# VH-VL binders against q8ixk2r445to577, part 359

Target 1, 133 residues: q8ixk2r445to577
Amino acid sequence: FFGMLQNKGLTDYCFDYNPPDENQIVGHQVILYLCHGMGQNQFFEYTSQKEIRYNTHQPEGCIAVEAGMDTLIMHLCEETAPENQKFILQEDGSLFHEQSKKCVQAARKESSDSFVPLLRDCTNSDHQKWFFK
Key: E = the ipSAE of ESMFold2; O = the ipSAE of OpenDDE; V2 = 0.75 times the mean of E and O plus 0.25 times the DockQ between their complexes.

## First folded at step 18 (VH-VL)

Design d3 (framework fv_cosibelimab; at its last look DockQ between E and O 0.74; V2 from the best seeds 0.00; counts 0 for: pae E 10.4 > 2)
Fold by ESMFold2, look of step 18:
Structure d3 (fold): chain C 133 residues (1-133), chain A 121 residues (1-121), chain B 112 residues (1-112)
Amino acid sequence: as target 1 above (133 residues)
Amino acid sequence: EVQLVQSGAEVKKPGSSVKVSCKASGGTFSRWAISWVRQAPGQGLEWMGVIIPYFGTANYAQKFQGRVTITADESTSTAYMELSSLRSEDTAVYYCAKTRYYGRSGAMDVWGQGTLVTVSS
Amino acid sequence: NFMLTQPHSVSESPGKTVTISCTRSSGSIAYHYVQWYQQRPGSAPTTVIYEDNQRPSGVPDRFSGSIDSSSNSASLTISGLKTEDEADYYCQSYDHSNKHWVFGGGTKLTVL
């Protein structure tokens, strides 16, 4: 799947990646931002290896969750996807992180007007439902 | 190294059209955002529109909707801006620019050298 | 829709410091990054500050950018002013809600 990865509950918000340096894309947090239809920083690919790739740049980035953390961080993609980069996009729209056994949820960043995807216990909340458009 | 090289200056009659090219080298052209910005003599910068070549779709500033067409050819790594129904106030330098599209950014980090279009009878 | 307002002109002597303001008419200046472009006569613009306060490689550290949320403005500061800094300077931001890019009106910097 290709395109903008949108949240069902937080309407019109999409996965977004805004690295401060175009030449250094590793190590920054994925955010949620209003979907703008332009694709470059909101274009993601869901691969057969269960990766969520940021592929508008070379080298390509893959979304990961570091052990013990709940935030989604950009790592370099590898030939074989590491366990912490594997997500299952299920038929009901839930985005399940295999290693942690948690689901990706849209959340407001504490003390901020910004939104981020975070790992949370899986529920049926629309804030845990995602789709490509 | 990313570089944008534009086509040469043009003199056009009112009512005609102009098509300016912007050839990219370096990087992965199809996944960039390319903006077009113009500057009339003695005036400021004015954004006209943007394209991501991979999608082949463009967004235009409202002022230019219906008169401007922005396209891209991935096989030649070239973006194009065509402005129709030219008027004297369309006399300007037209720039293409690689646009950073990282959420709230919108930075234009590489600019072409500019193309002077003069609309004169 | 929003506007970015800059002073029309500013001047200062070599070696001194100047600050060019860029005031946003609506919405928070802090919500989206501000860029600054330098344009010498007859030349294409070049980026001197991106994303509020970042310098591209090759831009001297005497160029700096800042944001003041209370006045809803951005500033470009040039210290150790040189005659080669004489140029037009534009601020710019992206309007996500209307999917368009907004430039300030430009500021002519004269070094004399």
Scores: ipSAE 0.006, ipTM 0.571, lowest interface PAE 10.4, mean pLDDT 86
Fold by OpenDDE, look of step 18:
Structure d3 (fold): chain C 133 residues (1-133), chain A 121 residues (1-121), chain B 112 residues (1-112)
Amino acid sequence: as target 1 above (133 residues)
Amino acid sequence: EVQLVQSGAEVKKPGSSVKVSCKASGGTFSRWAISWVRQAPGQGLEWMGVIIPYFGTANYAQKFQGRVTITADESTSTAYMELSSLRSEDTAVYYCAKTRYYGRSGAMDVWGQGTLVTVSS
Amino acid sequence: NFMLTQPHSVSESPGKTVTISCTRSSGSIAYHYVQWYQQRPGSAPTTVIYEDNQRPSGVPDRFSGSIDSSSNSASLTISGLKTEDEADYYCQSYDHSNKHWVFGGGTKLTVL
């Protein structure tokens, strides 16, 4: 699967990555932004290694969860996907992070008007449902 | 160092078409976005459209929809802007610009030198 | 649709501080990044501020950008004004609804 990764509950919002430096794309948080359909910062790929790959830059970035965190951070992809980069996109639309045993949920960022994907306990909320478009 | 070099000045008659080129050097723009911006004499900057060569996707300002075509050739690292049905009001300097297309952003960090297009009968 | 409104012109003496405003007519100024471009006569625009308050390499720290959500405006501040700063300045931001970038009308800065 590839394209825009869109949330069901938070209508018209997609995974979005905007690194401050185009030449250094790792280490920053993945956010949610209105879907624009042009690709680039909203183009992701779910790979056979269970990665969510940011596939518009090289070297390619992969979404990771750092220890003790509930945010999604961009790391470099590795030849063998590390455990903290593995996700399961379920048939019901839930996005499950294997290592943390939590689901990705669209949420408002604290003290901000922006939205971000956060790890939360898995529920049946549409805010935890995702699809590629 | 990334540079954008545009084609030379054009003189066109009303009703004709013009195609301006923008060649990237110092790297490829496959992963970039290239915007086109024009400026009429003594006037401000006006965004025309943008293309992402890697995806082959282009967006246009509503004002120019149906009259402008933006294309890109990755093999030559060149972007093109074609404007048809030219009018005297289309007389302007046309710029290409490398654009950070990250959702809320739109920074144009590298600009071409500009191409003057004069439309006169 | 939205507009970015700038003052037509501003002027100040060398060494002083000048501020150019850019007011967004609709949508939150804090949600979409604002860029500032400098254009000297007969030249192509150059970026002096991007993404609200970031300076490109080579741009002196006399240039700074800020956002004021209460007035829904962005500001370009130039301290220690120099003669070389005389130019037209344009703000720019994105209209997601139209997948459109919008420029302000531009501000002519005259150094007295």
Scores: ipSAE 0.014, ipTM 0.652, lowest interface PAE 7.2, mean pLDDT 91
ESMFold2 (binder alone), look of step 18: mean pLDDT 90; pTM 0.932

Design d4 (framework fv_cosibelimab; at its last look DockQ between E and O 0.82; V2 from the best seeds 0.00; counts 0 for: pae O 4.0 > 2)
Fold by OpenDDE, look of step 18:
Structure d4 (fold): chain C 133 residues (1-133), chain A 121 residues (1-121), chain B 112 residues (1-112)
Amino acid sequence: as target 1 above (133 residues)
Amino acid sequence: EVQLVQSGAEVKKPGSSVKVSCKASGGTFSRWAISWVRQAPGQGLEWMGIIIPYFGTANYAQKFQGRVTITADESTSTAYMELSSLRSEDTAVYYCAKSRYYGRSGHFDYWGQGTLVTVSS
Amino acid sequence: NFMLTQPHSVSESPGKTVTISCTRSSGSIAYHYVQWYQQRPGSAPTTVIYEDNQRPSGVPDRFSGSIDSSSNSASLTISGLKTEDEADYYCQSYDHSNKHWVFGGGTKLTVL
């Protein structure tokens, strides 16, 4: 699967990544923004290694969860996907992080009008449902 | 150092077409979005359209739909803007502008030097 | 569709502070980044502020950007005004609904 990773509950919002330095793409948080359908900062790929790759940059970035965190941070992809970069996109649309055993949920960023994907306990909320478009 | 170099000035008759080129250097063309912006004499900036060379996708301002075509050649790192059915009101300086991303992060961080297109009978 | 409205002109003496407003006609200013461009006569525009309040390298810290949700407007503030700041300034933002880029009408800044 590839393209825009869009949330069902938070209508018209997609995974979005824009590091301050386009030549150093790691270490920053993935956010949600209105889907624009033009690729680039909203173009992701779910791979056979269960990675979510930021597929518009070389070397490629992969979404990771750092220890003790509930945010999605961009790391470099590795030849063998590390445990903290493995997600299961379920048939029901839930995006499950294997290591934390939590689900990715669209949420409002604290003290902000922006939105971010956060790890939360898995529910049937549409805010935890995702699809590629 | 990123640079955008545009083709030279054009003088055109009404009803004809013009095609302006924008050659990029100093970076990875496929990582960019290229917009075209024009400015009539003494007037403000007007966005015309945008292309993402990597995806080959283009969007246009509604005002120019059906009359403008934006293309890109990745092999030469060159973007093109063709405007047909020219009118006197199309007399303007036409700029190509590079942005990092489409959408929320689409500020134009580099500009071409501009191409004057004069439409007169 | 939305418009960005700027004052046609502003003027101020050197060393003073000037503010240029950019009002969004519809949609929340807080949900969409605003950029500011400076254009000197005979030259292409250059970015002085991006993403509401970020300053590109090379742009002096006299330039700053802000957002006011209550008035649904963005502002460019130039402190310690210099003669070299005399130029046209344009705000810009993106229309997600129509997939259009929108510029303000521009503001001519005259340094007295």
Scores: ipSAE 0.024, ipTM 0.692, lowest interface PAE 4.0, mean pLDDT 91
Fold by ESMFold2, look of step 18:
Structure d4 (fold): chain C 133 residues (1-133), chain A 121 residues (1-121), chain B 112 residues (1-112)
Amino acid sequence: as target 1 above (133 residues)
Amino acid sequence: EVQLVQSGAEVKKPGSSVKVSCKASGGTFSRWAISWVRQAPGQGLEWMGIIIPYFGTANYAQKFQGRVTITADESTSTAYMELSSLRSEDTAVYYCAKSRYYGRSGHFDYWGQGTLVTVSS
Amino acid sequence: NFMLTQPHSVSESPGKTVTISCTRSSGSIAYHYVQWYQQRPGSAPTTVIYEDNQRPSGVPDRFSGSIDSSSNSASLTISGLKTEDEADYYCQSYDHSNKHWVFGGGTKLTVL
């Protein structure tokens, strides 16, 4: 599946990626921003390897979570997806990170009006439900 | 390095149309966001519309809806802006510009040199 | 729809500091990044500030940008003003309702 990866609970918010240097996409945090529907920096692909790929750039980026962290950051995709880049999109919309055994949740960034996806203990919250549009 | 090179100046009569080209180089044109911005003599910048070639998505400012068409040819890495039913107030320099990202971070970091379109009877 | 309102003109002497304001009429200015462009006569615009307060490579650090949420405005500040800074300056931000880009009306900076 591919398109805008939207949150059910935080309505009209999508995965969004805006690295400070357009030509160095690795190592920055994925955010949530108002869905614009134009593709590009809000266009993601969910692959058969359970990757969430950022397809706007070559070489492509894959969303990862580093050990001990709860933030989603961009790594380069590899031929075989590393465990920290694997997410299971469940039938109920939950986005499960198997290595950490946590779910992706829409959360408000501390001390700001910004929103980001973070790993949290899995719940049935609509803020942990995601879908492609 | 990204470069945007536009077609040359045009002189047009009222009621006609103009098609300005913007040839891109130095990157992955198909996934870029290419905007058109115009500036009448002595006036400010006015955003006209945008296209993202690979996704086939375009959006236009309401003021130009129905008169402007923005297209792209991926094989030549060229964006086009066509403005129809020209009036004297359409006399302006027309710029193409690449934005880095759509939405939140809409920094137009590369601009074409501009194309003067003069509408005169 | 919202507007970005800038003063029509500002002037200041060389070596001094000038601040150009950009006020958003509706919606929070802090939620959407603001860019600032400089345009010298006869030239295409160039970026002096992006993402509220970031400078592109090659832009002197005497150019700075800031956001004031309480007045719902952005500011471009130019310190150590030089004659070459005489130009038109435009702020820009995103209109989510229409998915458009909005420019401020522009500010003519005169260095005298």
Scores: ipSAE 0.461, ipTM 0.817, lowest interface PAE 2.6, mean pLDDT 90
ESMFold2 (binder alone), look of step 18: mean pLDDT 90; pTM 0.925

Design d5 (framework fv_cosibelimab; at its last look DockQ between E and O 0.10; V2 from the best seeds 0.00; counts 0 for: pae E 8.4 > 2, placed apart)
Fold by ESMFold2, look of step 18:
Structure d5 (fold): chain C 133 residues (1-133), chain A 121 residues (1-121), chain B 112 residues (1-112)
Amino acid sequence: as target 1 above (133 residues)
Amino acid sequence: EVQLVQSGAEVKKPGSSVKVSCKASGGTFSRWAISWVRQAPGQGLEWMGVIIPYFGTANYAQKFQGRVTITADESTSTAYMELSSLRSEDTAVYYCAKSKYYGRSGVFDYWGQGTLVTVSS
Amino acid sequence: NFMLTQPHSVSESPGKTVTISCTRSSGSIAYHYVQWYQQRPGSAPTTVIYEDNQRPSGVPDRFSGSIDSSSNSASLTISGLKTEDEADYYCQSYDHSRKHWVFGGGTKLTVL
């Protein structure tokens, strides 16, 4: 799959990655932003290795979750996908992170008007359902 | 190195159409956001619309809906803007511009040299 | 939808400081990044400020950008003004409701 990764519950919000420094793509958090379909910052590819790749630069970035954390961070892709970069997009739309055994959920970022994808215990919430558009 | 090179100046009669090309190099054309921006003599910049070649469909400013068609040819890395039913007020320089990001953090970081379209007589 | 309003022209002497305003008519300017472009006669625009207050490499640090939430406006400030700064300046922001880009009307900067 390739395109915008949209949340079902938080209508019209998509995965978005816009690093503060265009020349440093790793180490920053993936956010949710209003879907627009118009640029590199909302294009992701779900690969056969179960990666979510940010496929607009070389070297390629892959979404990861560091051990003990719940935030989605950009890392470099590797030849063989590391366990912390493997996500299962299930038929019901849930996005399961294999290493942590948790699901990706749309969440409001603390005291702000912004939203982020975070790992949470898996539920049937539409805020844990995702689809490519 | 990203570069946008546009087709040459055109002189057109009212009621006709014009198609301006924008050839891109130095990157992944299919995933770029290519916008068209025009500037009438002595006037400001006016955004017309955008295409991302991968999706193949364009979004247009409401003012131009129905008269402008923006397309892309991935095999030649070229975007096109066609404006129909030309009027004298369509006399302007037409720019293509590339945005790496769109929406919240978008910026037009590369611009073509501009194409003068004159609609007269 | 919204408009971005700039003064039509400003002028100032070399070595002085000038500020160009950009006022958003509706919706908060603080939630939508503002870009600034410089355009010299006969040339395509170039970016001098992006994301409110960031400078591209090669742009002198005498160019700065700021946001004033109380007046719902952005400002481009050019200190140590040089004759080469004489140009038109445009602000730009995103219109999510229409999913398109909006430019301000432009400001002609004259350096006397």
Scores: ipSAE 0.012, ipTM 0.640, lowest interface PAE 8.4, mean pLDDT 86
Fold by OpenDDE, look of step 18:
Structure d5 (fold): chain C 133 residues (1-133), chain A 121 residues (1-121), chain B 112 residues (1-112)
Amino acid sequence: as target 1 above (133 residues)
Amino acid sequence: EVQLVQSGAEVKKPGSSVKVSCKASGGTFSRWAISWVRQAPGQGLEWMGVIIPYFGTANYAQKFQGRVTITADESTSTAYMELSSLRSEDTAVYYCAKSKYYGRSGVFDYWGQGTLVTVSS
Amino acid sequence: NFMLTQPHSVSESPGKTVTISCTRSSGSIAYHYVQWYQQRPGSAPTTVIYEDNQRPSGVPDRFSGSIDSSSNSASLTISGLKTEDEADYYCQSYDHSRKHWVFGGGTKLTVL
């Protein structure tokens, strides 16, 4: 699966990554932004290693969850996907993080009008449903 | 209340450049896409290009590629359209237009008042 | 690539119903949203229909939009025609392949 990773509940919002420096893409938080279909910052791939890759840049980035955090941070992809970069995109649209045993949920950023994907306890909420478009 | 206010009319010589501004207010500029659409006298609407201010990335209609530059300043919530190598055929009213989901629906829900650009010798 | 084709002009008497068509040359009209804009003389365009059949706030319910997959066209219908409805109307859609906005040629509506 590849393309825009769109949320079902938060209509027309997609995974978005916009690093300040295109030559240094790691270390920043993945956000949600209005789906624009222009590719680039909204182009992701779900791989057979259960990675969510940001592969518009070299080296390729992979979404990771750091210890104790509930945010999605860009790391470099590795030859063998580390545990904190493994996600299961299920048939029902839920995006499950294996290591934390939590689901990715579209949420409002605290004290902001912005939106971000956050790890939360798994529910049947459409805000935890995702699809590639 | 969202508003788009454009700069005033321009009179230009052939071969010169024009830069039109579009100042936005009444909302979150970073959540928008700003397109430029022109209309020659007695003619229809023609899309020129778009910018997403938050990312600073722009796309252009093939017809204007290499001759148009669209930029945005988030600090002032202002978008700009610069058209170079002007010709008489570029005489038109130029509109900025705001869209919410241009990658999906593409609706322009707010328009600037338009800027007349006249190109004549 | 695709084009949107509109009739050049339509006319009707006050109180009657008029329909303006917008035919898509390629790709399914059912899978791509169509918008309609009204432009009165000397004014900027305003949105009267978006996403095929949605009305913005302030647009009277005399305005409606529809899609016909069989003819691959969209239609703007104005019922109870008023003199103030005299304007140019443009249909519009987005080309995802080229990342372009595409307008129809426009239709001049004259209220007789």
Scores: ipSAE 0.014, ipTM 0.633, lowest interface PAE 7.7, mean pLDDT 92
ESMFold2 (binder alone), look of step 18: mean pLDDT 92; pTM 0.936

Design d6 (framework fv_cosibelimab; at its last fold request DockQ between E and O 0.93; V2 from the best seeds 0.80)
Fold by OpenDDE, fold request of step 19:
Structure d6 (fold): chain C 133 residues (1-133), chain A 121 residues (1-121), chain B 112 residues (1-112)
Amino acid sequence: as target 1 above (133 residues)
Amino acid sequence: EVQLVQSGAEVKKPGSSVKVSCKASGGTFSRWAISWVRQAPGQGLEWMGVIIPYFGTANYAQKFQGRVTITADESTSTAYMELSSLRSEDTAVYYCAKSRYYGRSGHFDYWGQGTLVTVSS
Amino acid sequence: NFMLTQPHSVSESPGKTVTISCTRSSGSIAYHYVQWYQQRPGSAPTTVIYEDKQRPSGVPDRFSGSIDSSSNSASLTISGLKTEDEADYYCQSYDHSNKHWVFGGGTKLTVL
């Protein structure tokens, strides 16, 4: 699967990644923003290694969850996907992080009108459902 | 260093078409967003449209829909803007501009030198 | 659809501080980043501020950007005004409804 990774519950919001340096894509948080469908900063791929790749740069970035964190941070993809970069996109649309055993949820940032994907206990909420478009 | 070099000035008759080129260098052209922005004499900047070669995606300002075509050749790192059915009001300097990202984070960090297109009978 | 409204012109003497406003007619200006461009006479525009308050490399810290949610406006502030700052300044932001970018009308800054 590839394209915009869009949330079901938070209508018209997609994974969005805009590192300050276009030549250094590692280390920043993936956010949610309105879906524009033009690719680039909103283009992601779900691979057979269960990675969510950011395909706007070489080498490519892969979304990871760092120890003790609930945010999604961009790391470099590796030949063999590390455990903290493995996600399962389920048939029901849930995005499950294998290592933490939590689900990715669209959430509002505290004291902000912006949104981010965060790891949360898995529920049946549409805010935890995602699809590629 | 990134550079955008545009084709030379054009003089056109009303009803004709013009195609301006923008040759990019100094980076990964295909993954950039290349926009075209024009400026009539003594007027402000007007966004016309954008192309992202790698993804094959393009979008145009509503004002120019059906009259402007933006294309890109990745092999030559060149973007093109073709404007048809020219009228006197299309007389302007046309700029190509690079942006890192589309959406709210899109800012034009590099610009071509501009191409004057004069439409006169 | 929305418009970005700027004053047509501003003027100030060297060494002083000038502020150029950019008001968004609809939608939250705070939620959609604002960029600012400088265009000197006979030249192409150059970015002086992006994402509301970020300065590109090479842009002096005399240039700063801010947003005011209460007035739904962004501002470009130039302190220690220099003759070389005389130029047209344009704000720009994103229109999601049409998925395109919009420029303000531009402001002519004259250094007296």
Scores: ipSAE 0.912, ipTM 0.958, lowest interface PAE 0.5, mean pLDDT 96
Fold by ESMFold2, look of step 18:
Structure d6 (fold): chain C 133 residues (1-133), chain A 121 residues (1-121), chain B 112 residues (1-112)
Amino acid sequence: as target 1 above (133 residues)
Amino acid sequence: EVQLVQSGAEVKKPGSSVKVSCKASGGTFSRWAISWVRQAPGQGLEWMGVIIPYFGTANYAQKFQGRVTITADESTSTAYMELSSLRSEDTAVYYCAKSRYYGRSGHFDYWGQGTLVTVSS
Amino acid sequence: NFMLTQPHSVSESPGKTVTISCTRSSGSIAYHYVQWYQQRPGSAPTTVIYEDKQRPSGVPDRFSGSIDSSSNSASLTISGLKTEDEADYYCQSYDHSNKHWVFGGGTKLTVL
């Protein structure tokens, strides 16, 4: 799967990546922003290694969750996907993080009008359902 | 080091068309959002449209839809803007500009030098 | 469709401070980043502020940006004015409805 990674419950919102330096993609948080449909910073690929890849940059970025954290952070992809970079996109649309045993949920930043993807206990909420377009 | 170099000034007759080029260097041209912005004499900046070559996506300001075509050649790292059915009010300096990202963070961090297009009988 | 409204002109003496406003007619200015460009006659625009308040390398500290959600406005503030600051200034923001970028009408800054 590839394209815009959209949330079912938070309609018209996509995974979005805007590192401060477009040439240094490691270590920054993935956010959610209104889907623009132009590719680039909202274009992602789900791979056979269960990675969510940011292919707009070379070398490619892969989304990870660092131990004990709930935020989705960009790391460099590796030949064999590290365990903290493995997500299962299930048939019901849930996006399961294998190492933490949690699901990716669209969440509002506290005291903000901004949205981010965060790990939460898995539920049937449409805010935990994702699809590519 | 990013650089955008545009083609030279042109003088055109009403009813004709013009095609301005914008050659990019110093980065990954194909994944950039390249916009075209014009400025009539003594007037402000006016966004015309954008292309992101790698993704094959383009968008145009409604005012120019039907008259403007923005294209790119990835092999030469060159974007083009063609404006047809020219009128005297199309006399302007035409800029290409690269944004860092599309959407929320659409900062135009690099600009071409501008191309003066004069539409005169 | 929205507009970004700027004063047509602003003037002030060297060493003083000016503020140039940029008011968004619809949609929240705080939800979409605002950029500011400086343009001298005969030259392409250059960035002085991006993402509301960030300064590119080489832009003096006396340039700053701010957002006021209550008036739905952005502001460019230039302190310690110098004659070299005399230029046109444009704000810019994103229009999600049309998925394009919008510029303000521009402000001519005169340093007397």
Scores: ipSAE 0.646, ipTM 0.875, lowest interface PAE 1.5, mean pLDDT 91
ESMFold2 (binder alone), look of step 18: mean pLDDT 92; pTM 0.940
OpenDDE, look of step 18: ipSAE 0.017; ipTM 0.669
ESMFold2, fold request of step 19: ipSAE 0.593, 0.573, 0.592; ipTM 0.867, 0.855, 0.862
ESMFold2 (binder alone), fold request of step 19: mean pLDDT 92, 92, 92; pTM 0.940, 0.939, 0.937
OpenDDE, fold request of step 19: ipSAE 0.911, 0.022; ipTM 0.956, 0.654

